# VH-VL binders against Sushi domain-containing protein 2 (SUSD2): the designs that were tried, part 3

Target 1, 195 residues: Sushi domain-containing protein 2 (SUSD2), of Homo sapiens (Human) (q9ugt4r445to639)
Amino acid sequence: RLASAFGDPHFVTFDGTNFTFNGRGEYVLLEAALTDLRVQARAQPGTMSNGTETRGTGLTAVAVQEGNSDVVEVRLANRTGGLEVLLNQEVLSFTEQSWMDLKGMFLSVAAGDRVSIMLASGAGLEVSVQGPFLSVSVLLPEKFLTHTHGLLGTLNNDPTDDFTLHSGRVLPPGTSPQELFLFGANWTVHNASSL

## First folded at step 2 (VH-VL)

Design m06 (framework fv_murlentamab)
Fold by ESMFold2-Fast, scan of step 2:
Structure m06 (fold): chain C 195 residues (1-195), chain A 121 residues (1-121), chain B 106 residues (1-106)
Amino acid sequence: as target 1 above (195 residues)
Amino acid sequence: QVRLVQSGAEVKKPGASVKVSCKASGYTFTDYYIHWVRQAPGQRLEWMGWINPYSGDTKYSQKFQGRVTITRDTSASTAYMELSSLRSEDTAVYYCAKLRYYSRGYPFDYWGQGTLVTVSS
Amino acid sequence: DIQMTQSPSTLSASVGDRVTITCRASSSVSYIAWYQQKPGKAPKLLTYDASSLESGVPSRFSGSGSGTEFTLTISSLQPDDFATYYCQQYDSYSWTFGGGTKVEIK
């Protein structure tokens, strides 16, 4: 099952719900208690290669940890081109090799502009650059069915509950733009749980 | 209101150690990294290291590796920076500073008032 | 380490002037902040991520630039703006600051 976040930023949940949320800050894309999987992303205004700031926001960094694994962050290094990978907040170099076998995950880099992460559970992330922002895709194996929460929705083959708040309250179908912004803001990362 | 309050000025002899404290208030202490930055008289700001108050993890600048130790006390909401084997060139104002957001990759939004450490014979 | 070079080291200006100070990184960076420091005080954050204005900072301050060349501009200098300004990169460890630009009364 695939969910994605890209652009300014556009989200596609695991159950296929489309929405846009122009947040500023750090947000929970996905959390799953099954394996203690956490995927968090930072959304902020973009900067074009000519120095112009975008009015909309997009993802500029994404971080992941599963259980007691290493913490990996992927962020924009050169606005429209490069990605930078951090292992427990230290920048990694891929000049000598394009892959690393880390604690609880496998990491690979293709041509400096695409990063793939495969976690011990079989969950996967792909991160690439799209304009001034990141494009992030999350692939979950079937065992995660009924075990996900966050901006990427509740994976249960029922899109009507994709706008589930941290409290467990579900926003109904036909949610207003004001309520949709509340949904996005509700999944702001609490400082103590930041990766 | 967010506030970082540092301990008072210190005068030390060469070879001694100094321990500076930084007490945080107005926010949840364990939520933001605390960094230490120094500034010698008339010189640029110089990054020394950081601590994650939640985990106790630290990272130090290579220049200070082996001489600096950063710790914290979560019950007191206080971070500490200890610098050993002091030399006259360690005379500087030492600042603690809070990271602007939850994760690394952000600048410092609040600073302590600074602690002057003078190393002289 | 990435070296940050500021120019000029000092400049004299009058109230109402447009002031521009420059910061050059020895390698391409995406994350630059600018700080204001007054004598005997801790630095104050003005801008971050090259061009984002910190909350509560007057709109006369603006940051711009990309790659290795960055600038801080004060569109109409006020008496409160006479201070030393520092750029900082937080893109790569170890984090480094520029040498400072002192804006003094002409």
Scores: ipSAE 0.000, ipTM 0.454, lowest interface PAE 15.7, mean pLDDT 82

Design m07 (framework fv_murlentamab)
Fold by ESMFold2-Fast, scan of step 2:
Structure m07 (fold): chain C 195 residues (1-195), chain A 123 residues (1-123), chain B 106 residues (1-106)
Amino acid sequence: as target 1 above (195 residues)
Amino acid sequence: QVRLVQSGAEVKKPGASVKVSCKASGYTFTDYYIHWVRQAPGQRLEWMGWINPYSGDTKYSQKFQGRVTITRDTSASTAYMELSSLRSEDTAVYYCARQYKYSSGFRGAFDIWGQGTLVTVSS
Amino acid sequence: DIQMTQSPSTLSASVGDRVTITCRASSSVSYIAWYQQKPGKAPKLLTYDASSLESGVPSRFSGSGSGTEFTLTISSLQPDDFATYYCQQYDSYSWTFGGGTKVEIK
């Protein structure tokens, strides 16, 4: 199943719930104990060409690791407006080829504006540039049914529990914008620069 | 303010059980995991297990599996740790602690601790 | 279980000294916290996720490291810093703590 985060940032959970969370900091998009899969994203104000900050926030980096795989981070390049890929915090070059077979994942880049990551479990990420921010999509095989948590929701074919806090407490459908901000804040990551 | 307040010191004989309480205040009790950690005199901190107060789910350290039971009462905002078949080496200060700083998945550091409960198993 | 080894077990230092405490994991971990404990008191969180400073903790405390080697540094030791320090990994069950480092007055 497919979930995504893009823009201001707007989120679409695996069960199809739509919401907006305009956070600042690092957040858990997805965690799944089944394979020890972790997907984290950084949300912050964008920078326009004239140097001014946007009032809203969006995703500027995403990092992924599954089990003991390599850690890959995809982030906005400050000057070029394209993507930069880091492997265990070291910037990668794709001058000789557009793909890499890494520990626990396959990495592919297209035209400098799109990065695809496929993990050993079959989970996948696609990252692209959308204006001053990233657009991130996550594809999960059916074996992850009932095994997901984070901002992208609980994949169980029931959208009513998509706003599940880290504790397991569920915020009901029709949750206020204030409560949605608390949901987002509940999935804060502290010190996720490498993941 | 956020606080965890534990029950008072206990003196038990070998073979007995002890039940320590940990009352939470200043936050929504069901939103954060509660862990139990013990420390024998002059020894390191030793993790015993956790409870998710919302669901009642627990996880125990392999060393304590079968002897420890962690429970909670949501109406009282209180977590409990019961240790059975006490031995003299179970003499320790027992702490409850809140897991607040989530880094990834179930992983997080303990930001608020109870004051500790001394359990003495008579020699 | 992942074994956490701290060094040194005891160190003597003077106010103003730079103090470094090391923690070694028996296998690679990503999530380490450091705690300060004073006699008769509960531990207090100093740093989490290897290098994040807990709110309200003085900036003289810093954590660093990755993989199997982690350090806690106190850049200029104050009288209030004489205590025992513990590292903790919370990457893999069961959570494990180091043996502690007692920082005592010279």
Scores: ipSAE 0.000, ipTM 0.502, lowest interface PAE 13.4, mean pLDDT 83

Design m08 (framework fv_murlentamab)
Fold by ESMFold2-Fast, scan of step 2:
Structure m08 (fold): chain C 195 residues (1-195), chain A 123 residues (1-123), chain B 106 residues (1-106)
Amino acid sequence: as target 1 above (195 residues)
Amino acid sequence: QVRLVQSGAEVKKPGASVKVSCKASGYTFTDYYIHWVRQAPGQRLEWMGWINPYSGDTKYSQKFQGRVTITRDTSASTAYMELSSLRSEDTAVYYCARSLDYGGNWYEYFQHWGQGTLVTVSS
Amino acid sequence: DIQMTQSPSTLSASVGDRVTITCRASSSVSYIAWYQQKPGKAPKLLTYDASSLESGVPSRFSGSGSGTEFTLTISSLQPDDFATYYCQQYDSYSWTFGGGTKVEIK
C-alpha cells in the first residue's frame, strides 16, 4: 500500500483518505510497533519574495529508522534545489557512488533529485523535490496491515479511522480542516523522540 | 453546536468606556482563539485583536493599541472586549469570532461569529 | 498592512445570472477567505484558503485566484444570494478585509 505527502502539504493515507495540514515543526508520518518503524517529517513555512513567511507550509526534511538501524534524514539543500542525505546526522556524498548498503537499510540516489530507501522489513520510502518542498511516498508490505499509526493513517482497508489521534480517539471522515488541525498537531514529535 | 452569545446594545458618551462580553458554548473554550471585529455603519469589517483563552495572551491591531483590552474568564467561558476613550467614530457593531490556533499555526478565518453588539457613541 | 480592494462596490444582477466579484491585494497573499453578510446579521464564511468551499455552502459559490488577484463567483444567482460580500486576507498581520461588494436585485 502506498501513502504520500507532497505540496502544501497534501496527504494521502494508506487507505486513500485525502487531507491537508499546514504544520510547523516535526511530525510523525508513520510509526509501526511491528518492526519499530518510525518515519518523521519536518514542515516549514514557505517564504515570499519580500522575506515574509507564508501561512502555508511544506515538508523540508524526512527521517527514518527501523529498530536498531542507522538513522537516515533526507532534506532540502540550503543553496541548491537538490537533496541532502544525512547518516546519523553526518552529510553523505554521492559523487562516487549512487547507492549505499547501510545497517538495516539500502539507500540509492538518482541524479541527486530522488532518494529511495528500502528497509529490512520491506518497507520503502521515496523522497523527491517538488517545487520548494519535498514529496514523500511510503510503501508498506501487507504484513503491516493493522499495525500503523500517524499522519499517513491506519492501514486496515477502512478509511473511516484514518484520523486517529495518539490517544486512540477517532475524528469522523467529514471532519473540517480546522478540526483536522487537531489531528495533525496531535502527531507532533517532541525533542526526546526526534530522529 | 458551537454558539457565541454577546451582551446587549450599549449607548455611551464620548470619552467613556464600553465592555462587551462574548459567552461561548458547545466546545472547549480554551481550545480556540477569540477575535474581535467591528463594523461601522456602511463600512468594512475591521479586525481589532484576539485572545488565546488558554494562556490569556492577546494581540491588538495598531489602530486600537492602547485603547482596547481583551480578557477572558475561563470558568464562565466568556471573552470580553473593553474599548476606552470612545469617540463618535467608534459607533459600530462589535462581533466576537472564533479561529483555530494549535501548535503555533493559525487559521484566522472565522466559521463562527457572535450575533454582534451595537455600540452607539453620541453626545 | 496589506490593503484589500474589492470591485465592483455594487452590482445589479438577476436570478440565474453568473456573478463575479474581484478582490485585489496590495501585496502577494496565499490565504483569502470570503464572507456573505445580510443586513443586521453577522458575516457567514463561504470560502477559505482562496478556493476551499466551507461545509454547508452551496456549490454555486466558488473562489479562485492567486498572488494579488482573487475572485468569488456565484454560478447561478438565487434570491437568497442578494447580500454584501467581503474578502479577507489572513496571510499577514494585521488581518484586513475588503470594502465589500453589494449584490442587489436588477
Scores: ipSAE 0.000, ipTM 0.459, lowest interface PAE 12.8, mean pLDDT 80

Design m09 (framework fv_murlentamab)
Fold by ESMFold2-Fast, scan of step 2:
Parts: sequence; C-alpha cells; structure tokens
Structure m09 (fold): chain C 195 residues (1-195), chain A 123 residues (1-123), chain B 106 residues (1-106)
Amino acid sequence: as target 1 above (195 residues)
Amino acid sequence: QVRLVQSGAEVKKPGASVKVSCKASGYTFTDYYIHWVRQAPGQRLEWMGWINPYSGDTKYSQKFQGRVTITRDTSASTAYMELSSLRSEDTAVYYCARVTYISGSTYYYFDYWGQGTLVTVSS
Amino acid sequence: DIQMTQSPSTLSASVGDRVTITCRASSSVSYIAWYQQKPGKAPKLLTYDASSLESGVPSRFSGSGSGTEFTLTISSLQPDDFATYYCQQYDSYSWTFGGGTKVEIK
C-alpha cells in the first residue's frame, strides 16, 4: 500500500486520506514497531534562486532507518537542483554506478533526480524533486497492516482513524484546519529521536 | 522561557475536594500534554493522569480513576487537577509537568515541571 | 504495570567521588529517564532514552543500560549534586518511577 507527501506539503495516507500541513521542523512520516521502521522528513521554506525563502513550506529532506540498518538521508542538493544521498551524514557518490547495497537496504539513483530505497522488510521509498521541494512515496507490504503510526496514517483499511495522535486519540475525518495543524504538530520529531 | 506555575498550598478536611491549577507560559499551551504526578512525604513519584490541552481528552491512572478529574482552560493556558473524597493518604506535593514526545510514539518523559502544590489532608 | 526498583536507597559520598545508581525494571524497557530532586524543589530532567543527556545538564552525568538494568553515573561528584535521584520508565503505560536514591555527604 502506498502513501505520499509532496508540494505544499500535501499528504495522502495509506488508507487514502488527503490533507495538508504546513509545518516547519522535523516530523514523523511513519513509524512501524513491527520492524522498527522510522521515516522522518524535514519541512521548511524553499530557497528561491535569488536566495530568499519561499512563503510556503515543503519537504526538503527525508531520512530512514529500519531496525539496525544504516541511516540514509535524501535531501535537496544546495546548488545543483538535484538530490544528495547521505549515509550517516557522509555524502555518497554515484559517479561509478547508480546503486549501492547497504546494511539493511538497497539504494538506486536515476540521473540525480530520483532515489529509490528498498528495505529488508520489503518496505520501499521513492524520493524525487518537485519544484523547490521533495516528493516522497512510501510503499508498505501487507504485513504492516495495523502496525503504522505517523503523518502517513494508520494502515488498517479504515481511513476514519488516519488522524491518530501520539496519545491514541483519533480526530474525525471532518476535523477543522486548526485541528489538522495540531495533528501535524503532534508528530514533531524532538532532538533525542532525530535521524 | 517555558514555565509552569501552580496554585498555592491547600489544607483540606477528609472527604473534601481540592482543585490545583497549573498555568503554562513560554510555549503554545495546546501543543504539549500536561501530566499530573504526586509525591507523598518521603515516597516515590506517582503518576496520576494527563490531559491533551488541545482536545480536552484525558487518561487517568487506574488507582485514581473515579476520584481525579483533569481539565484545562485554553484561553488562560491553565490546566487543573481536582481530587475528590480526600483521605489523609492523599497528603502530598502535586506537580504538573510537560511531556516530550519520542518520534510521535506514546513514550514520554517530563522536560518541565511546576513548582509543586502541597495538599495537606487533616481534621 | 512495570515496577522500577532503585538501589541503593541511600549512599554517602564525597566531592570528587564517582557515584553509580542502579535502576531495575520488572520487564524489558527501552525508554528510561533520570531526574534529580533537591529538598523542596520539583524534579529536574537529567537524561532520557537511557543515555541521552538533556541540554544544559553537566557532562559529568551519564546514563547507560538496556533491557532491565539501567545506571546513572556521576563522575567527579560536585557539591551541587547532593540530591535524590529517580529513574522513570516511559516504555509502557502507565508511567512508573523508581523509589529514589538519596546521595548525601559522607
């Protein structure tokens, strides 16, 4: 099952719920205790060609780790307009080949504008550039049913609980924009748990 | 600067109720859960319950369920804890505390605490 | 509920000593925090996630451990460190604390 985040940023949960959340900071896109999967993203204003910040926010980096795997971050390249892939904060080079087999994951890149990550569990991420921001898609195998939390929702074939807070409280699908902002803020990553 | 300021000491008779306040400042009140933790003289810290200030949702420790009520006033950035049917065993310092979230999980530790409110239950 | 057993209940130490306080959980936990409490004061967060030091806390404090046994260590005890220390698990609802360890002057 597929969930995504792109643009302003617009989110589509695993159960198909659509919402927008203009955060500034780092947020939990997905946590799954089944395999200790963590996917985190940074939302911030974009940078225009003249060096000023955009008015809206979007995703500019995403980081992933599953269990005891390597920690991989994909971010917007500062001046090139493409993507950078980092392994434990060390920038990886794909000059000699377009793929890498890392601890617990497989990476591939296409012309610097698209990165695919396949994790040992079969979970996958695809990261690409969309305007000044990242577009992120997450694919989960069926075994993750009932095991997800975060901004991309609870994968259980029931969209009515996609806005589940860390407390376990569920916001109904027809919640106000104010409540949706607080749902997003609830999934803020604090320094201690940042990838 | 984040601050949690609690109301002053209370002396109550057995069977009475007490309501303690906790006023938050220096952050957005509705973004962080407020928990209540008490400590009887010479005893360990004991968790009582929490409130989500945004929604008003609460969870209580089973030991206090039925006797404790936690509420909030978002316009005043204040949380309240009311404990009813007081007994001498309820004599304790009552603290409010703000939690920090770990990657959005249900695991919490307390990053800021109120100064405490002594509640004495005596005849 | 997960029960937290802290030892020793009291320890006497001198300035400059290395102090070690132990906390044992009744079942395996991944999330432990340590707090310092001085008489008449609220607890103050020292460490979280077993080994992460809270911002502004001196580096002489460190946490370690995993599973069921956790330790708070104070290298080179300072006069300001004479206090009662509590561990807390936040792995499983409801949140539970240890019985405390009072570090007093030898």
Scores: ipSAE 0.000, ipTM 0.431, lowest interface PAE 16.6, mean pLDDT 79

Design m10 (framework fv_murlentamab)
Fold by ESMFold2-Fast, scan of step 2:
Structure m10 (fold): chain C 195 residues (1-195), chain A 123 residues (1-123), chain B 106 residues (1-106)
Amino acid sequence: as target 1 above (195 residues)
Amino acid sequence: QVRLVQSGAEVKKPGASVKVSCKASGYTFTDYYIHWVRQAPGQRLEWMGWINPYSGDTKYSQKFQGRVTITRDTSASTAYMELSSLRSEDTAVYYCARHPDYWSGTLYGMDVWGQGTLVTVSS
Amino acid sequence: DIQMTQSPSTLSASVGDRVTITCRASSSVSYIAWYQQKPGKAPKLLTYDASSLESGVPSRFSGSGSGTEFTLTISSLQPDDFATYYCQQYDSYSWTFGGGTKVEIK
């Protein structure tokens, strides 16, 4: 199943729910206890030519770890373009080859601005540049059914519970903009759990 | 019914500290930021800071930085505001209020407020 | 900090009157909320995001403005509306409130 976050940022959950959340900080895109999968994203405001921050935000970094795998972060190099890939906080170079076989994951960089990550579970991430921000797609195999939480929703073929808070409380479909913001803010990364 | 209930009035001497509580009920405590706002008699409302009850992260107004500490206890659904080195000009009603999130670029105001706690600082 | 200047400090009005109170920011802001406060009580949210009406607030209340000049209008003043009103900017850290406008019986 596919879920994505892109642009200002627009989110599409695994069950197909669309919403927008302009966060500032680090947020849980996906947690799955099945394999101890964690996907976290950083959202930051845009910057105008005069140096003033915009109200709208977008994703500027995504980090992933599954179980005892390496920690990989994909980020905008300096907010203005290009992707940087970090392995356990160290910047990687793809001068000699376009791929790396890491602990618990396979990483590849395609021509232009695309990074693909395949995890041991079969979960996958694709990260690319869209305008001044990142576009992130997450693919989960069927074994993750009923095992996901976070901004990308609860994968269970029931879109009515996609806005599930960390507490387990569900916000109903047609929730207000205030409540949608509450959903997003509820998935803020705790400092001790930050990748 | 959504409620924020604050602790009772306090009388303190200059130089002392005061700790005011704000107990949430009727909603999931960790889903809303808690702000602290004070109002001296006959004066304007003054924002002091906020806490994200989920993470424990705080932000303080520059005026109160170094004197105010905001904390929470998730098991008790209670936020606390402690103000140290009290002066007579700290005499005010202290309010807690809930809010979705400041730095998200949120459009929203503080929709539910506690009843207020009068703190009197006198010798 | 952004300074919020509210005017008038007090105004006298009769039931049925159109009341307008003004709030000026020292720098351009995008996010303004208005609150109503009655003696001995906590503030009540009326409007947010300059012009959005809070759920449950009567439609006679409206907010408007942009940049540095904002207004709260009560189109037909009711007995329950005699109170002090505060504007608040929440565009920039630290949040700041206006000095308040007390709406009194004429």
Scores: ipSAE 0.000, ipTM 0.467, lowest interface PAE 14.6, mean pLDDT 81

Design p01 (framework fv_spartalizumab)
Fold by ESMFold2-Fast, scan of step 2:
Structure p01 (fold): chain C 195 residues (1-195), chain A 121 residues (1-121), chain B 113 residues (1-113)
Amino acid sequence: as target 1 above (195 residues)
Amino acid sequence: EVQLVQSGAEVKKPGESLRISCKGSGYTFTSYWMHWVRQATGQGLEWMGNIYPGDSDTNFDEKFKNRVTITADKSTSTAYMELSSLRSEDTAVYYCARDLYSSGWYYFDYWGQGTTVTVSS
Amino acid sequence: EIVLTQSPATLSLSPGERATLSCKSSQSVLYSSNNKNYLTWYQQKPGQAPRLLIYWASTRESGVPSRFSGSGSGTDFTFTISSLEAEDAATYYCQQYYSTPLTFGQGTKVEIK
């Protein structure tokens, strides 16, 4: 199952719900207790090639960890416009090879500033540059059915519960702008739990 | 109805500090960015900075960054702007303005009435 | 920072005439992902706070008279008052919200003869 976030940012949940949440800060895209999978993203104004910041917000960094795996962050590089990959908070170099076999995950960098991450569970992330922001896709195997929460929704073949808060409370279909703010803000990451 | 009410006019000497308040009513104060914009006599509008009252996140134009402090008090639905080391060039009308969007810096649908500040020796 | 240049500085017209105001941006404020122009227009009368008239370059704010309109894309924007009324005497400012810091044009003063 595929879920994605791109642009201003526009979100498409695992069950196909479309929505826009122009947050500022760090947010939980996905949590799955099944494998202790955590995917977090940073939303902020982008940086153009001339150093100018965009007015709109979008995703500028994504971090992932599953269980006791290494922590990998993919972010937009300041002033280069390309991608920068961090392993446990240290910047990685891909000048000598385009892939790495890390603890609990496989990482590869492809032409066009594209980063692919495959986790031990079979979950996958693809990150690319789209204008001043990241385009992020998350692929989950069927075993995650009923085991997800976060901004990318609850994977259960029922889009009506995609706006589920951290407490387990569900915002109904037809969510107002105020309720969408509540949904987005409820999935904010604080420093103590940040990847 | 949405309303932003600012504190009264101030007269200051160079080197002093200024503190202006902006009280919001008629909406959920913690859900909207509050911006500060100033206008010198006969001049255009100049953006200074903003705050998101829900978490006190702040942003500033670089030219004010070392002199301006913006805060918000959730219990009174009031935002504050402090400007230190005042100069004669800081003589202006200061406005608070509510951003239309909870997530951003977009444009301003409601403005305070303005606070006139005169800095002279 | 994005610089907005407005022209003319002052426009003196009689009631019933068409007013055309220009705002030019130092770089494009059109965002390709949503195809929107991050440009707005405000009206400011003497002694008053600015009032929002137009956002997204051409969308009129609720309650704003239909004689006010906006057009343009990218770097060149126009604000039009189709038939000027005495109450329209004011300074008009454009603002961009494409890039930080937020910036305003220097304003065009519309005077009624």
Scores: ipSAE 0.000, ipTM 0.457, lowest interface PAE 15.9, mean pLDDT 81

Design p02 (framework fv_spartalizumab)
Fold by ESMFold2-Fast, scan of step 2:
Parts: C-alpha cells; sequence; structure tokens
Structure p02 (fold): chain C 195 residues (1-195), chain A 123 residues (1-123), chain B 113 residues (1-113)
C-alpha cells in the first residue's frame, strides 16, 4: 500500500485521500506501533533557482527509524541542490558505492538523487528531488493494516477516517485546505520524539 | 525587540494618491503577514488588506481592492500601502500591524502595531 | 461579512469598580473543528495604536494583567475588567478573525471618573 507527499506539499494517504497542507515545522508523516515505525518530515519554504522563496511550503527533510534501528535522515543539500543522507546525524558518502547495509535497514542511492530505504519489517521509503522540495513515497506491507497514524492517514481501507487527530477525533471528508491546517498542526512533532 | 515604524503625516487633496511605509525590525520580516488597518475620526477600525513579504501574496477587503496596492521590500524590511483616488472620507489614521503566528491560513492576530500615520484629505 | 456590535457605547466608572463590555457577532465565530472562538479584544488609549489583550475569546496575551478577562462563545462575548485602574481609561474593540474581511466592533469607551 502506497502513500506519498510531494510539491506544495500535496499528500496522498494509504487509502487514496488527496489533500494539501502548507505547514512550517516538523510533522509526523507516519507512526505505527506494530513495529515502532516512525517517519517524520520537515516542511518549510523552498528556494527557487533564482534565489526567491516559494509562496507555500514543501518537504525539505524526512527522517525514519523502526524500533531500535539506526536513524536515517534524507534532506535537501543547502547549497549543492542535491540530496544529503545522514546516519545518526552524520553525513554519509556514496562516492565508492551506491548502497549501505545499516542496523535495521538497507539504504541505496540511484541516478538522479533518489534514495531508497528498506526496513526490517518490509516497509519502504523512496525520496527524490522535485524542484525545490522532496518527493516522498512510503510503501507498507499488508500487515500494517489498522496500525497507522499521522498525516499519511489510517490504513484500513476506509478513506473517511484519514483525517484522524492525535486525540482520535476525525475531521469530515469535505475539510478544506484552510481547515486541514488544524489537522496538520495536530501532528506536529513533540520535542521528546524528534528524530 | 519587535518594532514597526511608519512614515510621517500627510496632507492630500481629493483625487491624489498617498503612499505610507512601515519598517519592521526585531523579527524575520519575510516570515509574517503584515496588515494595514485604518481608523477614521469617529468611526471604528477597518481592515484594508495584508501582504506576506516572503512571496508578495496579498489579500484585500473588497471595498478597497480597486484603489489599494500593498507591496514589500525584503532588502529594507519595509511594507508600503498606496491608496489612489483619495476622497475626504479617506481622512484617517493608517496603521500597519504584524501577524502573530502561522505562515498561511488560520492566523490574523495583530501582536505589534506601528505608531500610525495621520492622513488628512481636504477639499 | 461578519458584523460585530459592541455595547454599551460608553462606561463611566470609578477606580476599583468592575467593567463589563459586550460584543455580539452576526454569525458564529466558533470553529467546530478545533472548538475555538476566533474573537480577540484590543485596548486603544488616546493617541496610541491598539494593543492586543485577549485572543481565542478568553486567552490573555503575554504581559496583560490578570484583571482583564474574556468569555463567551459563538455569537455572544464579554470582556471584563475586574477592578478598574486609572490606566485602563481607553476604548476597547472586539475583532473577529474567523473569516475575511476581518472586522472590528465599533468600540466601547471606558472612562474613569
Amino acid sequence: as target 1 above (195 residues)
Amino acid sequence: EVQLVQSGAEVKKPGESLRISCKGSGYTFTSYWMHWVRQATGQGLEWMGNIYPGDSDTNFDEKFKNRVTITADKSTSTAYMELSSLRSEDTAVYYCAKDSYYYGSGSYLFDYWGQGTTVTVSS
Amino acid sequence: EIVLTQSPATLSLSPGERATLSCKSSQSVLYSSNNKNYLTWYQQKPGQAPRLLIYWASTRESGVPSRFSGSGSGTDFTFTISSLEAEDAATYYCQQYYSTPLTFGQGTKVEIK
């Protein structure tokens, strides 16, 4: 099951719900207690090729950890325009090979600055550059059915509950982008749980 | 400390245009909406419009949209409000005001205000 | 367009007395999704710019004395000064930020005599 976030950022949940949320800060993209999976993303204004900041925000970094695995962050390189990959806050080099076998995950870099992460559970992430922002895709095996929370929704084959707040309250399917700002803000990363 | 400093008083004739400046300091100018609010003598406060200096996005009250222009200069951290085709009813004190939080929707609280610019339009 | 109506137009009270100001909205400013009222109160002293006192109908801005409070929900709001001080002589305005255009009430003038 596939969910994605890209552009300004536009989100597509695991159950296929589309929405846009222009946040500023760090947000829970996905959490799943089944394997203690955490995926967090940073949203901020982008910088265009002419040096101008974008109107809206987009994803500029994403971080992932599952259980007691290593913590991997993929972010836009500030001045180089490509991707940087950090392992437990240390920048990694892929000059000699395009892959690494890490604690609890497999990491690979493909042509065009695309980073792929495969976790022990079978969950996967793909991160690439789309203009001034990141494009992020998350693939979850069927065993995660009924075990997800966050901006990418509740994976349960029912899109009507995809806008579930941290409290368990659900915003209705007709929620506008302005109303969705509250949904997004509700999934802000707390300091104690930041990756 | 956050400060908003506006340009000085103006006296205008009907049909002329005015331009007021508002210089921000003590915060990241490009990260907060700047609003313009006026107060005519004996009347209440009227919201005129706003600008997000980071991308020059603007919103206006429909009654002013044909006459008002709001701009911002990032290099000097200064917002400008121009009002054209002045009438005696435009005699007022004009304020700039800083938004308190959120980039984007859901926020329009004015945590800091400029000192005001008195504009007199006399026929 | 949301219209805010304030009453009374003027209150003349002595120091130490309680001031109660009303603000009525033509439409609800309670947002059901977060259960918050998009209503704020400002203080304006003669010759000065307005000062934010209360937001979300009842939350005091940092540095605002505890004698100032706000209450109400939906369409009917109250602003209270529990014990007036000489420095509280001012006009008080309510404002809604539920929808654009943003609108203000006409103000209540508090005089201390």
Scores: ipSAE 0.006, ipTM 0.477, lowest interface PAE 10.0, mean pLDDT 82

Design p03 (framework fv_spartalizumab)
Fold by ESMFold2-Fast, scan of step 2:
Structure p03 (fold): chain C 195 residues (1-195), chain A 122 residues (1-122), chain B 113 residues (1-113)
Amino acid sequence: as target 1 above (195 residues)
Amino acid sequence: EVQLVQSGAEVKKPGESLRISCKGSGYTFTSYWMHWVRQATGQGLEWMGNIYPGDSDTNFDEKFKNRVTITADKSTSTAYMELSSLRSEDTAVYYCARTKWYGSRTYYFDYWGQGTTVTVSS
Amino acid sequence: EIVLTQSPATLSLSPGERATLSCKSSQSVLYSSNNKNYLTWYQQKPGQAPRLLIYWASTRESGVPSRFSGSGSGTDFTFTISSLEAEDAATYYCQQYYSTPLTFGQGTKVEIK
């Protein structure tokens, strides 16, 4: 099942719910206790080519870890908006080869500034550049049914509980943009759990 | 630039324990797997195990599992290999070697230590 | 465990001759996802640590002379020195990293007569 986040940022949950959340900070896109999968993203104002910041926010970095796997971050470089891939805060080089077999994950870099990550569970991420922001897609195999939480929703074939807070409380269907800001803020990453 | 420097030669008696070190320099120690490989006189190379210093994850060849311990000290960028219950068959040159790529589980070795000669005799 | 068998045990050749070394794997070391062979070649001179020459069956390590090459796929691999030089006298080992435990071939000794 596919979920995505892109643009200003627009989110599409695994159950197909659409919403927008203009946060500032680091947020949990996805967590799944089944495999101890964590996907976190940084949302901040974009930097245009002239150095000025956008009025809205978007994703500028995404980090992933599953169980005891390596921690990989994909981020926008300052100014130009090109992609960098980091392992333990060190920038990886793809000049000799376009892929790396890391602990618990496989990375591939394709033409057009696209990064694909495949995890041992079969979960996958694709990251690309869209203007001053990242576009992120997450693909989960069916074994994750009922095991997901975060901004990308609760994968259970029921979109009515996609706005589930960290506490387990569900915001009602028809939640306003103002209330969606509360939902987004609730999934803020704290320093102790940051990737 | 990148160097792996091992501790000096050891002479041991059967039943004793061996502890040798491998100090890495010129790279980020925590981002590369460190392996231990030995070579007995007239024999080929034999992989013993590895460690990822960033999280202390270890893997071993089953042949050594009950006798070998591999550890790493991040503060000194040093990996250690301890082998207990030594036998005459453990007489060998012991090498440490790192993987070529950052955090990669693609295990081929671009840098090797100079080797530590270990003699086990009565 | 994957067993690597090298042949011949010894090659005795003159400078300028072509050396061809074989490494056979008991199981395929070709990874279908990336279509790469998880096979490496090392050179070892007496009293020295092994030196990486070839990885991914055919990719030369930086600084390795072009006379050294690797080829093959799956279970059958070849290492070639196109024109032997005196400094090439050494034992050459293949190694697989397809699965743990990591295993090496028994080595082929190349002697210059």
Scores: ipSAE 0.000, ipTM 0.505, lowest interface PAE 15.1, mean pLDDT 84

